# VHH binders against Geranylgeranyl transferase type-1 subunit beta (CDC43): the designs that were tried, part 3

Target 1, 376 residues: Geranylgeranyl transferase type-1 subunit beta (CDC43), of Saccharomyces cerevisiae (p18898)
Amino acid sequence: MCQATNGPSRVVTKKHRKFFERHLQLLPSSHQGHDVNRMAIIFYSISGLSIFDVNVSAKYGDHLGWMRKHYIKTVLDDTENTVISGFVGSLVMNIPHATTINLPNTLFALLSMIMLRDYEYFETILDKRSLARFVSKCQRPDRGSFVSCLDYKTNCGSSVDSDDLRFCYIAVAILYICGCRSKEDFDEYIDTEKLLGYIMSQQCYNGAFGAHNEPHSGYTSCALSTLALLSSLEKLSDKFKEDTITWLLHRQVSSHGCMKFESELNASYDQSDDGGFQGRENKFADTCYAFWCLNSLHLLTKDWKMLCQTELVTNYLLDRTQKTLTGGFSKNDEEDADLYHSCLGSAALALIEGKFNGELCIPQEIFNDFSKRCCF

## First folded at step 6 (VHH)

Design y06 (from s0 with S31K; framework vhh_7n9e_1)
Fold by ESMFold2-Fast, scan of step 6:
Structure y06 (fold): chain B 376 residues (1-376), chain A 121 residues (1-121)
Amino acid sequence: as target 1 above (376 residues)
Amino acid sequence: DVQLVESGGGLVQAGGSLRLSCAASGFTFSKYRMYWGRQAPGKGREWVSGISGSGGRTYYASSVKGRFTISRDNAKNTLYLQMNNLKPEDTALYYCATEYSDFYLEELDYWGQGTQVTVSS
């Protein structure tokens, strides 16, 4: 990966590879919190290495054994004796008669297996129908949204779980990986019309998607990626698309305005954030929002590179948040590199270069290989 | 656990001033960006000011720029918002917040219970 200019790359590729390798090899034994997840750590590390052209299947195939052990297939205690499957975060939390299968861990495991090219397991051992039935059970019948896991007493979506746009994306991504492409494919497992209704209800008045009428670029990326996987981006009104594009462009911090054709002095401009994207109005720029905003723009308009300042965001990432000494990317120029921002910053740069599939959050070459093998 | 406790709100006449404080605990305060947000009845949440971990950089919404000043004391784990030339439109519940990554598809915010600011016309 490199900036599209003559001369040497400003990307410190060798140090980025070492950064991701260190995180994969030195996984902490205890994370002490609900926010840290081994399956997510594996996903972000393998994704980062793949973005930097490491042959991860040759080097890290031993992680497949560990991930495969987290695949659970079980029969629900319901009227139909439904067989479901998916991935758990921890084997020690597998309580008898309680389902610990979780949508985020399932997606991270599936994407990691795809990046590690575990196609034989994926096509012969993995029970895609039971994975899809798990997703089906996570859908709320009234709202059409999804929760992350099942309640052990009711064998349906947990009433205490969040059911926002993140889980809609994860659910649809899992079904897509399992082979769903047409509306008829998705309708076999979920109420696609109710899901679309829910997504549309999360539109904010002045553009973008969010929770509680607060526009948020992360939720916007989840919603747009979900609609893309459902081949339903055309169901968005032209006005909402235009408003959302305008909102996203205004998330980029620039002294000369957010859009390339503007020359207005940006009242919210901060020199340290020049070129970066904010996730919400009136907040600082952040490495991860470069990805969420650029993915959203990419999904909404073919002209996104003409409209936003891609050179400025590239300079923000490489000059401000890239850590040239240690490798990796930080949240901002004052913090140390971390795995999440390192992966998403790398993904943003790869997306600008046409080397990243934002809809499934994996490198484009990996997506192309997966598509050929699984008959997309 | 992360704890954020706001104080300093109250009733004030238009043109007056208030100073809000936020006592933070349960995390390495100096490493995190801090924010002041507000929510008026019938309106969504609005972020009004932010400050970097070092205190070297600040951000203001256009609605409060020039009137509000954000600051922090990292030795005391305390965030401040000095509000001058208050307007009736500034009436809201004010809360402080910090943000973090959770390895999911977005970042989450921690925020306190808030302190009420009421500005009479």
Scores: ipSAE 0.627, ipTM 0.842, lowest interface PAE 1.7, mean pLDDT 85

Design y07 (from s0 with R33K; framework vhh_7n9e_1)
Fold by ESMFold2-Fast, scan of step 6:
Order: C-alpha cells, then structure tokens, then sequence
Structure y07 (fold): chain B 376 residues (1-376), chain A 121 residues (1-121)
C-alpha cells in the first residue's frame, strides 16, 4: 500500500470490503441453483476481507458453517479399503465434477477454515491422514506430477487429466496444511523425489518455469511456492535463480527507464500497462501478475523490493485497476472488478507491506496463528 | 466449451501476404483478449500478437512489428491476422488462442488446431 502521511489512503477500503461481502452474502442460499465454484468464491472473498482487516472469524464463522458439509470421507472400492477425504464444490449429486473430491476445492476449503479459525473442526473432526491419502492417489507414478481428482475406474489419478505445476502446488500445500514439513513427512504420502524431478523439468531455458518451454509467471509462482513448502528452494542453481529474477523484473512494464520498457522506442509499450506486470512476454499487464511476480521475487531474493519498482506497481493497482466506485480490482483498466483480481491485487499490496504469506496465499497473521496451533 | 477454428494458411513466396482468420465460439468473445501464437518445427511457442476485447489495444512481438496487423470483428466472433512482407522464418503452424481462468490461475490458453503457413524463398 502507498504510505500516505498527510491524508486518507488512496485505497478505498470500505468499498473493497463491501465488494467481497456481496460475494459471500448470497452463497448460503441454494433454492435458485448450485454453484460448483463455491469454495473458490469463499476463499477469495474471505481472504480479501481479511486483508482489509475484517475479523472474518467473528463475522462469518457461524454463517459459513455449511462449508463443513462439503467435507466428504469415503472408503475406496479397492483391495486395501483405502479411506480418503476431501472437499467437493457442491453437495448436489450427479453434476459432473461438483460431487467429486478434488484438489482445488480441498485447498480452498482448508485455507478458508484456517482464516475463519475453525480450529475445533481442523483439530478434531478433519481426518488429515485420509486427506493426505487422497493427495497421494492424485500423484502420477510416471512423472510425479498431480491431477485434480481420481479416475472412477482405477481410483488413481487419471492419465488424461491436466497435471501441470498448479496441481503440484495445490497438492503440496494441502499436505503442508495436514502437517508435512520434512522430506520424511512428505515421503509418507507422495514420491517427493519424482515431484522434484518434474518441477525441475519445467524450468525454462532463460529462467522461470512454464509449459512447452514458455516462461509463465503464474507457473513460476506455483513452482517456487511448492519448493518453498518442501524446503527445497536451495536445490535451484544460482544461475537459474539469477535468470529467473532477471526474467521476472523484465515482466514489469515501465516508461521510466525500467527493464525493457525504458523508452518510447519500445513499440510494445502501452501507457495503460505502466507499472503493471505481464504474465508472459509479448502480453498485456494484468492485476493478478503483480501478485504472482512479486511472490516469486520474494521467494528468490530478500532484496526484491530494491530490485523492482514497487511504487509503480502500487500506482498501477490503485490508479488503473482499483474500481473506486464499486470496490474491487479488475484484470486491467478496460474491465470491471472481479473476485479473483480483487483478491490477488489486494494480496500483492499486502505482500509489499509484509502482511501476506505468499506460499499459502493467506494473510501473514493468519499463517502465524495457524503455525502456533497446528504445527509444532 | 471454447472452440477456436483457424483458417487462411497456405504456401506463399517470400515478400507475399496472407490473412489468417479464427472463428471463435463458446464464450463471450468481446470480453476476452485474443492472441496469435506460432510454433515452428523444433522450436517452442512464440506469441506474435495480442488484442484487447474492445480492440483498443494491441501488442506485437519484435519479429513481426510493422509487418503483421491483428484485428477483430466482435459482431462475427472472428479474429484476424494480416501478414505482410512474409519471410521464410515466418514458416510455422499459427494458432489462435484465448485466455481463460480457472479458479486458481489466469492465462490458461485455449488453442485451436492451427493453420500451417509455409513461406518459400
């Protein structure tokens, strides 16, 4: 956030709170229809409110108690009678993907419960071992990557599902929340060496991580956060870390002599992107890439604030994508505010202030309290 | 489901021109950024051009600036790439793409099957 010493903040906090609250207030109603993205909506809304100093536990804990009903614990029809558990996006049966336990809904639900401080549920009702076994089943044995859900025929990860760095991050984050810290902890449930091999295979020639040898800051953030949670960032070579830092700094669009956009001679420069971060080369700046790029830089170097133009990205977020009338943040200056960009734009500002834990994508104070209660 | 169907590729001599088209369906076309990317044999993906939903903003790779023009017709749900002064190094499979977001990451790409452009010397 911009340091304003003699006046009100440029951040329209009250309107941002109302924006996030609108998304939560309609979720308990189910007489009109069912929303398969409910867990994601809850996560982004609660995270945004928590960033803006709303006591979400006190205000929404009781109203969101229905989230506990999305926790499914079941016995697989296999020779071992494996007990798994996780979260579904909807309680409605026979809707494709809505009734299936999956990694994203499980992570969003767990992070939401942590932010709501539902510690009674987390410590006594939630079966962390069966959750971890679900994650175990999602790992592909050939590559070490993860798919989002199980194939109904094999009760294992589907060979035809997407298995990129997003799901590696989500899987490891769930295991971390379940108490995994050491390599020995992770090895109880997953093949950690194969996972590390997969992540390293997604390194791009000139730095960063991506698919098809194309650097992508979202995948880079997923990979680096995964390595951080595995205590394995030091396995990256110094050259790759330096190349990745350089690549990430070049994602910031600037007219002020910053990396690669220093002059009117750069025909790819767009004034409406000034100060923002692009996710990939030759693409537009985007609010969410402020978070993904800054989180990645934060994980790679303690001096990240000295290396990037934090004031310019703050100005991009507050002057270009913040919506002062409605609250929230948009993807870019042409679009309306949406929940995803509102949360991640707010998270980027909180990360600059040292108030956000990027590895689990929750406020730092919440992470500290979770660590004291659930991890020795 | 998103569908992207490219057309207009073919064989052309160096210095010639081609216009690629992409017919889009399954999403609100005018609300999404659209992109042209290409992949030559043995090389990774290269983004060559992008256009905002309104058409008000465009982006070009240095390799194609001044030669290629991206445009869109939101009433027809169609994206175009006008390619002028083609060079042998422009030989590639050209993909129309749009970005989607799942509930975790943005810029997850829907790519069409592509249209082959071959530039002879």
Amino acid sequence: as target 1 above (376 residues)
Amino acid sequence: DVQLVESGGGLVQAGGSLRLSCAASGFTFSSYKMYWGRQAPGKGREWVSGISGSGGRTYYASSVKGRFTISRDNAKNTLYLQMNNLKPEDTALYYCATEYSDFYLEELDYWGQGTQVTVSS
Scores: ipSAE 0.532, ipTM 0.800, lowest interface PAE 2.4, mean pLDDT 84

Design y08 (from s0 with R33W; framework vhh_7n9e_1)
Fold by ESMFold2-Fast, scan of step 6:
Structure y08 (fold): chain B 376 residues (1-376), chain A 121 residues (1-121)
Amino acid sequence: as target 1 above (376 residues)
Amino acid sequence: DVQLVESGGGLVQAGGSLRLSCAASGFTFSSYWMYWGRQAPGKGREWVSGISGSGGRTYYASSVKGRFTISRDNAKNTLYLQMNNLKPEDTALYYCATEYSDFYLEELDYWGQGTQVTVSS
C-alpha cells in the first residue's frame, strides 16, 4: 500500500489498478502499430499493478506467451561463430543483415518475466550465457560504455550509436539478472574496469552524473544503480557523494513557509511544482524525477528520509499529478496520465514505504523472491 | 526526424537587444516543451528559459530574469527568445532544444546547431 498522509489515505488504488489494466487489455494481438514499445508497455503496466498489490502472475501469465516468442537465439557471422540471445521488440520486421535484439527490450522482458514469476523459463529455456555474450558484444572496447544493439555489418557496437549511462545501467542489470555478482562474474563477459572508468568520467565537478558536464538526476540514478549492482558504490569519493546528495536535495522544489531559503536558491520555483523534484537545474518538477532523485538519495545515504521532504513530494504526487477520475499519474498537473509517469510516480511512493527495489526497478518483495532463486 | 534550426544571433554592444528564432520540424511542436540553453567558452551548459507546449508556463534562469522573454508560435512551429539589456556575460552559443523519452528516461535532449551571440563590453 502506498504511503498514507497525516489523514486517511488519498491514493485512489482501484482507479490506478484499472488504469494499468487498460494498458494491458488494449494491446492488440497483431504485431503492428505499437510493437516497438510493447515490451516497455508490458513492463510498466505489470510493475504498476504489482505495486498496487495485484497478483500479476495469477492474472496476467498469458502475456508470457507473447514475450517468450520475442526471445531470439542466433549465431553471429563472425570468426568464432558466437551464439547470442536476447529479446526483440517486433516479430513483423525481419530486417536483412540487421540484428533486432536490443538491450532495452531484453531488460524489460526479463524484468516482466521476473514479476510474472516465470522461473521455469529462466531455469530451463533461457540461455543466460548467450544472453550475457550479447551484452558483451554491445560494450565499446575503447571507452567501456554500451550501445543498445549491434551493427549488422560488423556484429559489434556502431560508433554512431548512443552509449550513455542508460545503456551502461541496462547492460549491467541484464548481467546481474543472468547471475553476475562478483567482479570475476562480470569480468567473464565485460571489461568491468573500463566500464567503471567510463562511469567515473561522467561525474560532474560539483556532484551528480550527466552528459556534457551537466548534472542530470536521471543519469545520476542510472550511474548509481549500475555501481550498486557492481558492488562499487564505495569507489565514489566521500566528497563526491556529499556533493551529489546536496545537489539532489536542491532538486526538490521549495514550498512556501517551510523551505523558503531553498526556494530563493531555486530560480525555477513555481507554485504548481511545489514539493516535486526537477531533473535538472532551471527545469520544472516532474513526477518521474521523484523516483530518479529518491532512488539516487536512497543509494547514497541511509538517512535520505531525514534529509528530504518526503511528505511534500507525497503531496505533490497525490494532489498535483495523481488523476483521481481516470487513475494514473501525469508528468505534471497540466497533462493527462501516461503509463511511464504512472509507474514511476507509484514507484516513488513505494520507495518511501520501503516496498520498491530501485536498482532493478521492481517491487522489493519480487526482488527478494528472485534473489533466493538465483544461486549460481 | 527532429530538426531544430536557430537564427538571429550576432554581434551587439552592451545594453543592446537581439531576437533569436528556432524553426522546428519533424515532431508535433505544440505538444512539446521548448527550451533555450547556452554554452559560453570555458563554461558548462546552462538552461536559460523554457516554455510549455501551450505557452501557459514559462521559466527563466536567475541570470536572465527580467531581461529575456521566451515565446512561441505554434502555427509556425517557431520558438523565440527576446533578449534585452544584453551584458558581456551573455556571450555564448545559444541552442534551441526539446526533450525526448525512450520509455526509460525523460529529458533527453534534441539540440540544434546553435546561433552565436557576442556582446562587446
Scores: ipSAE 0.477, ipTM 0.773, lowest interface PAE 2.7, mean pLDDT 84

Design y09 (from s0 with G50R; framework vhh_7n9e_1)
Fold by ESMFold2-Fast, scan of step 6:
Structure y09 (fold): chain B 376 residues (1-376), chain A 121 residues (1-121)
Amino acid sequence: as target 1 above (376 residues)
Amino acid sequence: DVQLVESGGGLVQAGGSLRLSCAASGFTFSSYRMYWGRQAPGKGREWVSRISGSGGRTYYASSVKGRFTISRDNAKNTLYLQMNNLKPEDTALYYCATEYSDFYLEELDYWGQGTQVTVSS
């Protein structure tokens, strides 16, 4: 049955808050090896709590001290003795060269500190220029893409490491957090034209962005968020934008609308995917692609909520992947809730409500406060 | 460590059949949705079939619907693709895959090395 128009909320807010809180409460007491994902765990947990109106600055400000300890500033063994900085996922007290600064841990740490309102750190302690130089070193000089970390032997981005659109997004997001806004700001640290050329080369013939000539909604979200942060969405052709919107709308699984013809041709389409988004053609729908697809649509057109079936994706998330007993969201109806899907499922719902900023992957209220500060 | 090993490819004439296998290890196979994809040189990747963790739900791209059958044996950690009435346009490197979340902003695929299928006219 359909829900009454003035009935109680179907969102189990208190259970979701407890789900995210459990992850934060366990982190300081962990004694199991090196946890390279600790910064990601903090980020997704704090973001989820903020979506559900928890005052994370007041409640979890003690985590700032722990996160600040992950900030590393070092001198490269190169001709210029270049000073770089960034964040590591694990602290290694006994092996000085065992820790590696990397782009994902750096972004998660910075976004977490922004959500916790650690503005004194950003204004006085964080060496933005050395952090931006680390980002500069991660850019490939030949194609303009970025790798996650430096090769220990060459002190440059390794030719063996992955350099896809995810790392382009992370690099640009870090520079944006460091105060880059105009092309001139970005050009101080990276080859912006070469990066734009790389992003444009990842366009697929029928719309969307991807890797290996395959359209992918996650890579599309990374590319579009990167272009938005570079104020360069207008560099996309009208045809490519229209094709990408059409492709994204066809990612929503529905017995009505865009997927109807495909479903009739493939009569075995799964009704338990109804309303959800697939990341790629002929794949199952899951929770995270609701966020990646809706963020992409939001960046491409102001009318995105009228073009997709927001009620159906809401029903998919709340009825199929929301876990009402434990809190959290699972990837799909066959798996248990996990932190990544719990955060992105919550973010997708918040994006529909106008409460989430997909470009930096943080709550809109936090982005609005951050954006009012000129000193960042 | 997640490992996927494909086998069963080869050369067949148009109208022929092949059965591909994928041996999986390093993860709880029955909890993961599995996929068969393919790629011809110079062309993009195409997902041709998918199967639920239980094996109860199977789906096919329109290009292979009615000719290919996906199945799995969760006790043996093995995924299969039965390919019938093969066409020259089915010529490609075939790989099995599963999706994972790496905490770095999106879900990615774990891919096997692939098995080559060549269909001659």
Scores: ipSAE 0.592, ipTM 0.832, lowest interface PAE 1.9, mean pLDDT 84

Design y10 (from s0 with G50Y; framework vhh_7n9e_1)
Fold by ESMFold2-Fast, scan of step 6:
Structure y10 (fold): chain B 376 residues (1-376), chain A 121 residues (1-121)
Amino acid sequence: as target 1 above (376 residues)
Amino acid sequence: DVQLVESGGGLVQAGGSLRLSCAASGFTFSSYRMYWGRQAPGKGREWVSYISGSGGRTYYASSVKGRFTISRDNAKNTLYLQMNNLKPEDTALYYCATEYSDFYLEELDYWGQGTQVTVSS
């Protein structure tokens, strides 16, 4: 089944813009529990609007005031009186010798400010060195991985906190935004060799990255984006790169083209998933995994568009998970649109068009403008 | 707090059967997709079977399809894995798991402690 003729674009751009605008206008109250999500909501909404060519700086500059209030700079109760800074999810008063600063809110705030073109604040008010010291304190000295926040009693990461590839990516992305480019730049704040050792230890037997030697395309995207920002993708062996490309291509659920034989052998194949990408072997296709898998392929090979079925994933996104009545994209064909999948589904389409920077998860034109301002 | 407690493992002869159970608590069980994974000696964790929140969709690794059956009882907050025609290669620590999402990634795992299955030749 195809169209009788090639008509106008099937992308409902106006409705997608309204979907993201609604989420930005209907932000959660400052009530405890919802505040942690508010920075992420701003990030995904602004990113989605930017992908659809909305002038977000002109329309939503008022959100900069709210985000700026969440910037905290404090002195740790340690022997060096270390000055750190970052962003909190909740609007809180500065508390001496304590911090609620965390890596995800800091990254989302910085990326949102970049998309809203808050360059004056970014270049004059933000203390990039104290942001980088916060990241430094989040690194585990034994394994080189990162935790999200500090224990206020020890001013170090808790041994029970998660320290997987998500936090390695977030930490390196923050340092990159703060101006780190060379190994020497990163080494000023973190143990780059231990971090690389940790990332390499998360390689799986048949390619890809993941926890407990189970391949996961989300963790793979985190690891590859981290290595790209560290200019260290070439440290991956040719065999591992080839195995990872092959694994990622097999994540596309397809009954068509060169992948038809693999789809017939794949126990997870379902017609409702056709063209989409799964995050892990033998699981359902998911809108966000189109982005995580395509970003990973893009980072590994220049030929990625020739190796995967870009028309099929476009059809999966536009025909199955795009919501033509409400705007937005859902996780799968059966669920309602949500902000996360709407942003990442839109990002996947933008990546196919060469309009999205997957390493920082922002539109390519915004990345280009940011790069010109921070290098000169 | 999410808690997953597996049971039903043991020693069984090749060709035999076992039924694994997983008691779930601390979350709205019927709203979450569940799966069984396993880790064999000297290998990483691997996916075995996956079931939707309603039980309407199930998936199986090719190595177990036709031999294993995943099911759930949402009223009892319990996940099951019926394992038939067991092979020595099925020897592993079996985990029940659920997926959670944060604001950065979906399909993050919460794994139980596991139950050991040993299949003798």
Scores: ipSAE 0.419, ipTM 0.729, lowest interface PAE 2.5, mean pLDDT 84

Design y11 (from s0 with S62K; framework vhh_7n9e_1)
Fold by ESMFold2-Fast, scan of step 6:
Structure y11 (fold): chain B 376 residues (1-376), chain A 121 residues (1-121)
Amino acid sequence: as target 1 above (376 residues)
Amino acid sequence: DVQLVESGGGLVQAGGSLRLSCAASGFTFSSYRMYWGRQAPGKGREWVSGISGSGGRTYYAKSVKGRFTISRDNAKNTLYLQMNNLKPEDTALYYCATEYSDFYLEELDYWGQGTQVTVSS
């Protein structure tokens, strides 16, 4: 059952801090690995440090200068000479007549500035209306989804570009950071009804969200966080909410937890995945899916901590994927720690403790402080 | 860069066997988890099996457990799925996959083109 653990598993806080600090120190180098997005690197590193009680604003204020250099404001060659702005990932390559601004770099930069408490710059230098106009231009007029950047010849999204639920979340999160709260606020910049229609079209038959009617907990978290920021979670049917909760609970790989709801023990159960969450049916458990699944459950029901086995996922993270020698968390027990899983594993633990805001993926106290300040 | 090419599908009678192969190129095969998925007409994509980079760990869907065996040959950059005791409900397009991550989500998939498996009753 759910009993307090008194085993040897402990959070190695000092080593986790050093792990995240090393990633900030490596930021000037070109990352040749799988994740080459520099703004994502600073975001996950600052977030991880903040989760482990480092005063990031005092210690890493110098990184604000690096981030500020990536803010670009430009005028489009449209009929209204629209002024847009946002953040770029690279300053090395500049293509004439092209916007290098994109949604992911813009969101990660804004969240990092909020975590670093760069509010004077945020309120004075950043043109929130031009940021919101950039988001507006990224929306597909036909289906309401979003692309990450604009075509340099048309200054509109290309029909060939990817436009899945990740970009819907990023777009709405940017608008929320820029001060949008009510439907009227969002409608100034985007077609909110078409966006809602697109999100609803990505519902899967047996619950959850995904592509090609395949439930995926990462896309589910994106969709639910988007709806939460739009104050529109109540537009989901009760049946879909119940189906999605049931699907998410079954993502916990265990002979305990929600596996007990099944008439038979899952024959595919592997002890090495005990307590962890899988992102999709019949896949291995993964550190990041602890966060994506728990955030999704949190958004759907206030009873989420009682419905899943939080002690078992805590033990999975601390005993299986936490790296006690180097710090950080790995994807699974076979791999080395990496920045993405280290941040999201830490975030999952913080979410269980009530110290993390999953909708914007930042610590709760930082979200609370941000919410008390003027948005425009 | 990443290329995944499936082969070995075909028509087989219920109770029969097939062995699927997936030739991989463009990445360090032994460092990546590999998966077999399938999509039947009118249904969403279903993962049926996965294997770790070393081959030391495998995962099977309940629907195929005991009938299918996943394996890999890292020297040949090839993934296999041995399918025994095939049932009509196993009829689907079978594809191999490996995972990549972007800035926000892990487990985004590189998919092969697929190989059709049809099981007659």
Scores: ipSAE 0.567, ipTM 0.820, lowest interface PAE 2.3, mean pLDDT 84

Design y12 (from s0 with G56K; framework vhh_7n9e_1)
Fold by ESMFold2-Fast, scan of step 6:
Structure y12 (fold): chain B 376 residues (1-376), chain A 121 residues (1-121)
Amino acid sequence: as target 1 above (376 residues)
Amino acid sequence: DVQLVESGGGLVQAGGSLRLSCAASGFTFSSYRMYWGRQAPGKGREWVSGISGSGKRTYYASSVKGRFTISRDNAKNTLYLQMNNLKPEDTALYYCATEYSDFYLEELDYWGQGTQVTVSS
């Protein structure tokens, strides 16, 4: 079987660069009336360009001005007049009795600024303590999970908001970016033991993490990345780690099976999905699940490239979901390229090449530079 | 806003058939993959079938393969599940769902309120 992974590049690099550049160039026009996702668009576009070796700090440093003006610092109406800060997705007028600071936009902004090498801002202007206090306020005191934003009435997380593993990851990633490394660092701002208890409660019987005992590779990646950032992967039992590796390998859709198992365990097999990863049992393969599954495997075992069919997932991405005319990657072979799948498909390929840091979802070289400058 | 409304559930004897329908609105139906999932009393959610936006590709859980058929009518924004040779083990609340990508971490589901299927021996 010839995979041709060492032959001439089948990656249409120039088209992918143009795809991501279009999203940055047309950003104001594309989102004039609905600018809540502008920070996410910047993040995925800058990340994609950086993966394809564009010097984003030299080319797109002018976006830093726009991002910096989305940094909001405010005083809560509480007994201590707590000062919090974070990033908003929209600069439209404040809605009375509401805050627009939220965890996803804060993480997108911080990661984008890191990729653009805005270290002067990180070291001199960004109030990391007030940002960490915002994260602290988003933690649920009963469960230890996190919500995306604060309720204006309580100055705490809303009881009806989602508090799944995505927000646990985002919260810990923000604190990590703010300088938290040791348990003592994290404990200054959050109840780390309650968070760990929540994460462990989201373990599924047969391995993996999810919600309501449904294994999900996206939630698995969020949980494992969170544990990695907390230096707590060792707290997972060997049995659970092995079960999770086994479950993740079964997510690869292949007539050949994974490296560890035979094809009869791939109940959802379809030739159009051959080599791709499904996020959940009995669902189609998807470009983003290549990233979520491979990141999860990478965090659990050093031998992950030997255990999964990396050539097959590469072929799935390049032959099925890569769009050679427009650039970018689609969710599946029937849809057009979109920014989310273009970034995560590119990230999956970069992870296979050892050039991507999955825990913060940024290129490895950028993570290394960040780590050298922001040690505290 | 995405809205999914299931119908067609009911009581049926083992060996019987039911056809479930899901009326979809608030999104470009033909551009999205659709799924049927189920949740039996005291059990977690099981995904039983999926169909591509075009309708050309389908998946089935081993527990229902050969007995259930998923289909869609993109002109009517409607998803169907034809259930034949029903077993008591098929008793569950059946949900239709579509996947969406949020702008950050992962694909999430929009799913309906469900329609109850009860199969008696």
Scores: ipSAE 0.607, ipTM 0.835, lowest interface PAE 1.9, mean pLDDT 84

